# VH-VL binders against q0atu2, part 23

Target 1, 119 residues: q0atu2
Amino acid sequence: MLDKKARIRTSREYRNVFEKGKRLSGRFLIIYYVENALDNNRFGFITNKKIGMAVIRNRIKRQLRAIVREYQGQVKNKHDIVLVARAGIGKSSFEGMEKDYIAIMKKAGLFARNANKID
Short names: E, the ipSAE of ESMFold2; O, the ipSAE of OpenDDE; V2, 0.75 times the mean of E and O plus 0.25 times the DockQ between their complexes.

## First folded at step 10 (VH-VL; framework fv_dusigitumab)

Design x3 (at its last look DockQ between E and O 0.86; V2 from the best seeds 0.00; counts 0 for: pae E 7.2 > 2)
Fold by ESMFold2, look of step 10:
Structure x3 (fold): chain C 119 residues (1-119), chain A 122 residues (1-122), chain B 111 residues (1-111)
Amino acid sequence: as target 1 above (119 residues)
Amino acid sequence: QVQLVQSGAEVKKPGASVKVSCKASGYKFTSYYINWVRQATGQGLEWMGWIDPYDSYTGYAQKFQGRVTMTRNTSISTAYMELSSLRSEDTAVYYCARVFFYDDEGYYMDVWGQGTTVTVSS
Amino acid sequence: QSVLTQPPSVSAAPGQKVTISCSGSSSNIGNNYVSWYQQLPGTAPKLLIYDNNKRPSGIPDRFSGSKSGTSATLGITGLQTGDEADYYCGTWDDSLSAYYVFGGGTKLTVL
């Protein structure tokens, strides 16, 4: 889904975003974001245990990664961004998650006003 | 310095309730879950549940559902665990611990409170 | 009695090495990272190993962790009398009512 370079990979990297970053909550998602010192954005995903069984968490994780990939070219550069799934996300549609992501990213000032999918 | 400081020891009678506090300092309180773990004298660690201080969302071990309530007050960076209908087997040291999960595979308690002894006796 | 099985005790002489096993299932150790906690007598537990094999700052490199299938192992080399403690493995369990689980604990005695 995402290039290796565009992934947050270590617990230290995640902890940095949680400790130093800003948080915004949407209907299905929470984002944490902070500027980084790289030449690119990095994304992390948390579909924690409170969502449910592993198969449901894996489905949600896969769907969120697909959404991020579609819009990654429209995200302001040099940010580490962690998406955290909220408890109710397991019963959301792909379109519902996508709409929530767009709204949150615009509210955070990380998206252009009229974000669209990348082909 | 990241620190969790718990309230003092409690002595309770069977049927009563106890509320233990856990004051956090040195980090952004709403960015980390708090777990509660207990340990009866000479026994192992027993996980009780977690709270997300951001929105008060909780998850309790099935053994304690109906008897445990976990809350927080973000203005003073404090988490609470209340256990009701106490029995003698609830006599234990109760710990709060800060948790981090980074990917849905990782979950660990990196900072622990000093513990609060609760004794349930007639 | 624990979902994660540890030997109740292990012992070895100073300077020797010891391993402590933690046996679980696909829903816990198999799918999730394992942590190890040290509890010195009369104290709160302390994180010793996280993410299967990582050490927090301040933990000496003679402590190590590994995971294979549904089992995890804590290794301690160069044993010192100060290592006498209870050791617990812990991990998340993905079952229907997801929860965190600890092993029953292992008492390490350094002769």
Scores: ipSAE 0.042, ipTM 0.699, lowest interface PAE 7.2, mean pLDDT 86
Fold by OpenDDE, look of step 10:
Structure x3 (fold): chain C 119 residues (1-119), chain A 122 residues (1-122), chain B 111 residues (1-111)
Amino acid sequence: as target 1 above (119 residues)
Amino acid sequence: QVQLVQSGAEVKKPGASVKVSCKASGYKFTSYYINWVRQATGQGLEWMGWIDPYDSYTGYAQKFQGRVTMTRNTSISTAYMELSSLRSEDTAVYYCARVFFYDDEGYYMDVWGQGTTVTVSS
Amino acid sequence: QSVLTQPPSVSAAPGQKVTISCSGSSSNIGNNYVSWYQQLPGTAPKLLIYDNNKRPSGIPDRFSGSKSGTSATLGITGLQTGDEADYYCGTWDDSLSAYYVFGGGTKLTVL
């Protein structure tokens, strides 16, 4: 699990990302990202109702958190990043989801230059 | 200032269609869902559905499935709700509303349009 | 007929406290945040409470929300004549055809 300080937790924090951040869409994920004034990155996760039933949303959320944790150390610092699951994500494999995450994060330029797992 | 401005009142005959517009301003239009909610005279609020303005993904209440179409024009930050095969029971004030969510359980409408009165009468 | 059940009306004198209940089930209030909307006569609804107990900017602290189990409650203290309005609870309902649901509304009369 991500540390509390690494999580976007409040409605206000999410709103800030939505209003001031940039948006990029992948096949299964949408990311909103904006620089923060902290020394660490914060991640938010949105698995809203349109992606399916609670059991599906919970699964997706767990998978997204796992992916984020895996690559957390390779993400550029001082960013708030919100991951929004798209409707089709429920039919995606974990690998597909991971691939999409990597692709969209690369497109956003959010991976550090010394990242080794993103190629 | 965040606001939603809806189109004017409509008078329609039974069987006709009505298309209500909702112009958004003061925020990033494609970052928030738009809900449509209607209210018959003297009655409560009824959720009709939502649209994601980014990719036009929609979800409709079962009651309106096949009869309602929600669309958007991102270039003018405007959402549309079209209701076909109108009946007298469709006479109501129709509202668009901006949806905010940030958690699996979070979902609320924080900004509302002023409403559009649609009257269906023979 | 509404998925969420509210009393049709409540009334109290100025300065008093009123509560408006909203009863649902596990698939809606039980699993989701509840919002409350105030609708003054002849106007569009206005968000009053979100996420069970949070107040948007501009909403006085006289308004409060709470949730327990499958029920939610709106509290209004220091009742003012301007509070006379219809109040609706709302939340998402988890089902095969998930949708947002409202309560039937409660008319608050200030005596």
Scores: ipSAE 0.297, ipTM 0.835, lowest interface PAE 1.9, mean pLDDT 91
ESMFold2 (binder alone), look of step 10: mean pLDDT 91; pTM 0.941

Design x4 (at its last look DockQ between E and O 0.13; V2 from the best seeds 0.00; counts 0 for: pae E 4.8 > 2, placed apart)
Fold by OpenDDE, look of step 10:
Structure x4 (fold): chain C 119 residues (1-119), chain A 122 residues (1-122), chain B 111 residues (1-111)
Amino acid sequence: as target 1 above (119 residues)
Amino acid sequence: QVQLVQSGAEVKKPGASVKVSCKASGYKFTNYYINWVRQATGQGLEWMGWIDPYDSYTGYAQKFQGRVTMTRNTSISTAYMELSSLRSEDTAVYYCARVFEYDDSGYYMDVWGQGTTVTVSS
Amino acid sequence: QSVLTQPPSVSAAPGQKVTISCSGSSSNIGNNYVSWYQQLPGTAPKLLIYDNNKRPSGIPDRFSGSKSGTSATLGITGLQTGDEADYYCGTWDDSLSAYYVFGGGTKLTVL
């Protein structure tokens, strides 16, 4: 799991991202991202009711956290990034989700162009 | 200051359509969902649906499926709600509201428009 | 007819405490955070409480919220004449197609 210091957790922290950040939408994910004044990146996760029942949302959240953790070292520093699960993500594979994450992060300029899974 | 300003009162005949506008200011319009809620005279609040202003993704309450259309114009930070095949029962004040959503549980309407009265009468 | 049930009305004298209940089911209040909205006469609703018990900026601590099981409660202490309004609870209802639901509303009269 992500360290607590690497998590966006409060309403205020989320609000800051929404108010000041940029938004990009992928097939399964939406990201909001903004620079922070910290020495580390923080990630937030939103799995709202629109994507399905609690069991589905919890599964998706675990998968997204796993993906973020896997590529954490490849993300540009000093950013708050909120991931929002889009409708239909519950029907996606983990690989599809991962691919979408990589694509959208690259598009946002937060990910290196040659970013790949770390062995 | 964050605010939502809605269009003026409407008077319509049964069978007609009405389109209410909701202009947002003070925040990034495409970063927040917009909900529409109506309230018949002397009655409670009724949720109609939501729109994502970013890509116009929508979700409607089943009761209004087929009759309601939510749209937006991002260039002027304005959301629209169109209700067709109007009936007398559609007479109500219609509200737009900004949705704040965070984490996996936080969801509420933190900013409301002033409301638009729609009267449907013969 | 509302998915969430509220008492139609409550009343109390200035300075007193009132509570407004909101009862639902496992699919709504049981599984989701509850918000409360205040609607002064002739005005639009205003967010009063979110996430069961949190107050937005500008809302005095006289207002409180709580949730237990499938029910939520709004508490108002030190009742003021300006508190006379309609109060609505709201939350998501978990179904095949999730939707937002409101209580029927409670009219608070300050005697």
Scores: ipSAE 0.552, ipTM 0.885, lowest interface PAE 1.1, mean pLDDT 93
Fold by ESMFold2, look of step 10:
Structure x4 (fold): chain C 119 residues (1-119), chain A 122 residues (1-122), chain B 111 residues (1-111)
Amino acid sequence: as target 1 above (119 residues)
Amino acid sequence: QVQLVQSGAEVKKPGASVKVSCKASGYKFTNYYINWVRQATGQGLEWMGWIDPYDSYTGYAQKFQGRVTMTRNTSISTAYMELSSLRSEDTAVYYCARVFEYDDSGYYMDVWGQGTTVTVSS
Amino acid sequence: QSVLTQPPSVSAAPGQKVTISCSGSSSNIGNNYVSWYQQLPGTAPKLLIYDNNKRPSGIPDRFSGSKSGTSATLGITGLQTGDEADYYCGTWDDSLSAYYVFGGGTKLTVL
């Protein structure tokens, strides 16, 4: 589970990322990301009714949080990053979502070159 | 006024391809998926696939995988559906329809094009 | 066979009520939001109900939708001759064969 300090929490914070940030799209995910003025990263997650009813949306959100937590130590600091679930994400496995996240984050240049995996 | 206007009727021979266009107006084209749905005479609606015009992200029904290609040109707000290796059973009316990507609503097609009749005969 | 099953036809007199059923599975109706489309003769489909039970602007409240388990129902009261049409349910489908699926359609006749 992500620490409270590492979460995007307010509508204003989300709007800042969408309005000022860069977008990269993968097979199942879109990320929006922008440099922040903090010493740490913050993550946000968007799931909507397009991907299913609440039970499905909550499952997807939990899986995405777990993925982000696993790799958070590899992410360059000072970024606000919002993950948006695409309409087809329900057809992916956890491993498929994880692979997509890694590919997007590498393409965005957001992984530090030698960061260790966080257990 | 929100509109989807499709290209005119097509007559094709078996083995040919058809490319149907769908021009959007009255809304921000890249905010909505475009879906393609067909209907043979006297039969029901058959979903074919969708495209996100923002980045050309697509999802196709397995039945059409390998024969269908969905594309778009954002500068003229137009989506395209190309179906290759046509057979007589591809004779149908082909519709485009939009789905808003960014609201917190389910997946549903709120505005439809008028339809394009494609006839495949020898 | 359609993934979503609808009766092929229903009929009733003007002023009466009908319901149209749509039966599916957990992978579609059970876990996803249902929409209904009306197709008048010679025209494109038109959205009638979305998110199980919501009406877009311009659709009168005599059209209603509901869902229970893996089944959805369209209700129409105060039938008019202009309601003669084909009616389709549709929903997202979690299976690998498609992303979206329609029911087979129901022809409504107003006698």
Scores: ipSAE 0.161, ipTM 0.751, lowest interface PAE 4.8, mean pLDDT 88
ESMFold2 (binder alone), look of step 10: mean pLDDT 92; pTM 0.943

Design x5 (at its last look DockQ between E and O 0.14; V2 from the best seeds 0.00; counts 0 for: pae E 4.5 > 2, placed apart)
Fold by ESMFold2, look of step 10:
Structure x5 (fold): chain C 119 residues (1-119), chain A 122 residues (1-122), chain B 111 residues (1-111)
Amino acid sequence: as target 1 above (119 residues)
Amino acid sequence: QVQLVQSGAEVKKPGASVKVSCKASGYKFTSYYINWVRQATGQGLEWMGWIDPYDSYTGYAQKFQGRVTMTRNTSISTAYMELSSLRSEDTAVYYCARVFEYDDSGYYMDVWGQGTTVTVSS
Amino acid sequence: QSVLTQPPSVSAAPGQKVTISCSGSSSNIGNNYVSWYQQLPGTAPKLLIYDNNKRPSGIPDRFSGSKSGTSATLGITGLQTGDEADYYCGTWDDSLSDYYVFGGGTKLTVL
């Protein structure tokens, strides 16, 4: 399935992004990203105990996955991208997280110029 | 050896500002949040806010919004807390403390500075 | 008034056990991990318990922590004169007013 290709799955894949990738921070999110050797993008999500217990973490993870899925078609290919939820993200709305994601991805230069939702 | 070493005691007049420094050593400064906590004599701990030294991302307690500014200088591994429009009620010991960002753990302050006494007197 | 409520003081004799409670709400203790801090007279606070019940290196196992619902408890067994201190609970809070909150503190006296 296509969504399986778009996932960072292994500890080694996550470590590669953290060790070799660039970091950019927004209000609620941090992204780490690095060019990969594939034809597609892969996304990973980190919601650790700093943001709360499992109910809160699962809610945040679902919201971030939905945001990434909505804009996936506008992201330049060949990147591994890990989204890390910052302390304080639980105070954000879905719209707040979405705006933060868009801003970070623009700053990183990861959106294609002709994307419908990004200028 | 992991340490947070704070600047010396300050005496201020009401209406002035104070800026307390917190010098980190023995760890990667930009990998840990710095929190500021104060304690008036004979009183409890009062959380003031945090800063992520990597990018200056901050969160302040509502009580201090508009009066507190937290900053840092990564080249000398130092965090700062500035409190303005001082009142006698701001007389307290001010602590910096770090929060472990590296591990999948809750939010807690594992290493504390020695404290900085700020006295506000008329 | 602190959002996390602790008894102002507790006391017990050397060798006894004492517990210190910390009561909050779903927005803090209920949905977040609790830490405990010890403050000996004239010193900075020191981390005693994190993630509800974990001890950092160097903290003896006679200190324990637990959490149930919106309340947390610090337990101290085998009390020693050196345990005489103020004890604070702390946790993340997801309300709009603050991000992190401390309890009001509990003065432990070892008689």
Scores: ipSAE 0.198, ipTM 0.753, lowest interface PAE 4.5, mean pLDDT 88
Fold by OpenDDE, look of step 10:
Structure x5 (fold): chain C 119 residues (1-119), chain A 122 residues (1-122), chain B 111 residues (1-111)
Amino acid sequence: as target 1 above (119 residues)
Amino acid sequence: QVQLVQSGAEVKKPGASVKVSCKASGYKFTSYYINWVRQATGQGLEWMGWIDPYDSYTGYAQKFQGRVTMTRNTSISTAYMELSSLRSEDTAVYYCARVFEYDDSGYYMDVWGQGTTVTVSS
Amino acid sequence: QSVLTQPPSVSAAPGQKVTISCSGSSSNIGNNYVSWYQQLPGTAPKLLIYDNNKRPSGIPDRFSGSKSGTSATLGITGLQTGDEADYYCGTWDDSLSDYYVFGGGTKLTVL
């Protein structure tokens, strides 16, 4: 689980990212990202109603948190990043989801090109 | 200033269709869902559905499935709600509302249009 | 008949406190944040409370919200004549057919 300080938790914090951040779309994910004034990154997760039933949304959210936690050390510092799940993510494998995350983060310049899973 | 401005009142015959517009301003249109809610005279609020202006994905209340169509034009930050096969029971004030959805169970409508009165009468 | 149950009406004199209840089930209030909306006569609804107990900017602290189990409560202290309105609770319902649900509304009369 991500540390509490590494989480975007309030409506206000999410709103700030949406309104001031940049948007980038992947196959299964959309990310909003903006620089913050902190010494750490914060991550937010949105599993919209378009994904499906609550049980699906919760599953996807857990998977996204796991992915973000795995790669958090490779993300450039001082960013608020919100992950928004796209409608098709419910049919994606964990690996597919992870691949999409890496790709989109690289495209955004938030990951190094050689970002890999940490053993 | 964030606001939603809706089209004017409509008078329709039974069986006809009505299309209400909702123009957004003061915020990034594609970053928020738009909900549609109606209210019959002297009655409570009734949720009709939502649209994601980013990709036009929609979710409709089961009651309106097959009869309601929600669309958007991002170039003019406008959402549309079309209701077909109108009946007298569809007489109501129709509202669009900006939805804020975020982590966990956050979902609320923080900005509302002024409403559009739709009257269905023979 | 509404998924969420509210009292049809409440009344109190200026300066007094009123509470409006909103009863639901595990699939809606039990699992989701509750919002409250104020609708003044002849106007569109206005967000009053979100996330159970948070106030948007411009909403005075006379208005409060709480949630416990499958029920939510709106509190209004220092009642003013301008508070006379209809109040609706609302939340998402995670049933098989996911949808947003409103209470039946409560008419608040300031005596």
Scores: ipSAE 0.201, ipTM 0.803, lowest interface PAE 2.9, mean pLDDT 91
ESMFold2 (binder alone), look of step 10: mean pLDDT 91; pTM 0.936

Design x6 (at its last look DockQ between E and O 0.66; V2 from the best seeds 0.00; counts 0 for: pae E 7.2 > 2)
Fold by OpenDDE, look of step 10:
Structure x6 (fold): chain C 119 residues (1-119), chain A 122 residues (1-122), chain B 111 residues (1-111)
Amino acid sequence: as target 1 above (119 residues)
Amino acid sequence: QVQLVQSGAEVKKPGASVKVSCKASGYKFTGYYINWVRQATGQGLEWMGWIDPYDSYTGYAQKFQGRVTMTRNTSISTAYMELSSLRSEDTAVYYCARDFYYDDSGYYMDVWGQGTTVTVSS
Amino acid sequence: QSVLTQPPSVSAAPGQKVTISCSGSSSNIGNNYVSWYQQLPGTAPKLLIYDNNKRPSGIPDRFSGSKSGTSATLGITGLQTGDEADYYCGTWDDSLSAYYVFGGGTKLTVL
């Protein structure tokens, strides 16, 4: 799991990202991202009630955390990034989610230039 | 100050359509979903649906599917709710409300418009 | 008819404590956070409690929320005449067509 310090946890922190951040939409994910004043990245996860039952939401959240953890070392520093699961993500495969995450993060320019796991 | 300001009262005939507006200010309009909730006179609150102002993605309560259309104009930070095929039972005060959600949290509406009275009568 | 069940009315004298119950099912209150809304006469609803027991800024600590199982409770201590209003619980309902649901509302009368 992601370290506690690498997680967006408070409503205020989320609001800040939503208000000041940029937004990009993928097939299964929406990301909000904004620079922070920290030495580390923080990630937030929104498995919106709109995507389905709690069991589905929990599964999706776990999968997204796994994806983020896998690639976190390749993300540019000093960013708060919130992942929002879109409707229909429950029907996607893990690989599909991962592909979407990578695509969106690339589009956002959030991966380091020499990232080796995103090719 | 964060606020939602709705359009004025409407009087409609059965079968007509009504379009209520909700202008947002004091926050990033595209950062929050807008919900629509109505309340018939002397009755409780009834959730109608939501819209994502960013891309106009919508979710409607099944009761209103096919009859409600939620839209937005981002240039003026305004959300719209149109209800067609009006009937007397649609007479109510209609509210727009901003939602908020975050990790390990619920879904709630933290800012409400002042309401728009819609009267459907022959 | 409401998915969430509230008592139609409650009453108490100023300074006293009142509780308003909200009962649901596993698909709504059981799985989701509960919010409470206060609606003063002739006004729009106002968020009173969110995430079961959290107060928005400006809401006094006289108001409290709790959740247990498939039920939620709003508590109001030190009842004031200005607390006379309708109170609604609300939460998300996990179904094939998920949607937000409200309780039927409770009219609080300050005697």
Scores: ipSAE 0.437, ipTM 0.865, lowest interface PAE 1.4, mean pLDDT 92
Fold by ESMFold2, look of step 10:
Structure x6 (fold): chain C 119 residues (1-119), chain A 122 residues (1-122), chain B 111 residues (1-111)
Amino acid sequence: as target 1 above (119 residues)
Amino acid sequence: QVQLVQSGAEVKKPGASVKVSCKASGYKFTGYYINWVRQATGQGLEWMGWIDPYDSYTGYAQKFQGRVTMTRNTSISTAYMELSSLRSEDTAVYYCARDFYYDDSGYYMDVWGQGTTVTVSS
Amino acid sequence: QSVLTQPPSVSAAPGQKVTISCSGSSSNIGNNYVSWYQQLPGTAPKLLIYDNNKRPSGIPDRFSGSKSGTSATLGITGLQTGDEADYYCGTWDDSLSAYYVFGGGTKLTVL
């Protein structure tokens, strides 16, 4: 997830996704996504002040990065995808966030095949 | 043209409720939060809360918890703020303002409605 | 009492420079980006500066912003009579019930 090319980095890039992209909401997460002109995906993470204290926001961001890293090989290429944490996410477990992510990504049609966790 | 257009002035008695509307145009209504801010005569700006028009998630300033309700109707791109149990101290101009999602950095209100004067008098 | 402290008023002659301060704490200005709003008499507030020092389109470069520690500053050069207004700083506060806060406002008089 630390690869420079897989990150949305600038305010303009984030704004493009918010303004041009589609939005889908889950219980704990919102995703915004738009096709890009690259050969790869880029991910961004927003833990807005509406979530809570900085310590909570940083923990949530770290957990979301881990989830994205686990499933990134199953995501259709050529998309910029921004994950936004909703109010109340601080009460969610890692597993709850993970299940929410999988559900949203399936609903968005962003998984290239039937995605599931290795059981 | 991005606009927020608010409902007209209201005169209310103490103990009543008021509901102010804020109609958005020129942008994707569900893509931006709507904030409500009030300003009593000769005083500064006071933030009241926000609503996410996509799904009605709200956050209210502690001072207004229990008295304020923020709602919206996405089919007509309109946000609402209702304040109950009005007092003379609630006499103010009420503004709606949208904020824009940004990277991790900020929270700023880029477009404001024209304001709605609410007068609470006995 | 405002969480963010601004001087109640400042004044200067046309053509001069003025600064308006906004003092807060680590939970607001210290950890969060600051915005500035201009309110001309009888009008709604208008965004003047965001992200500490950025200008939205249409705001001339004689308006500037900066932040150091727990304080923010709005600078206005080449003062014009039309700059006479109230100016507010604003930022997020990191409390558990996190909310937006405004400064008390500064009335700028152009003499």
Scores: ipSAE 0.028, ipTM 0.684, lowest interface PAE 7.2, mean pLDDT 85
ESMFold2 (binder alone), look of step 10: mean pLDDT 91; pTM 0.942

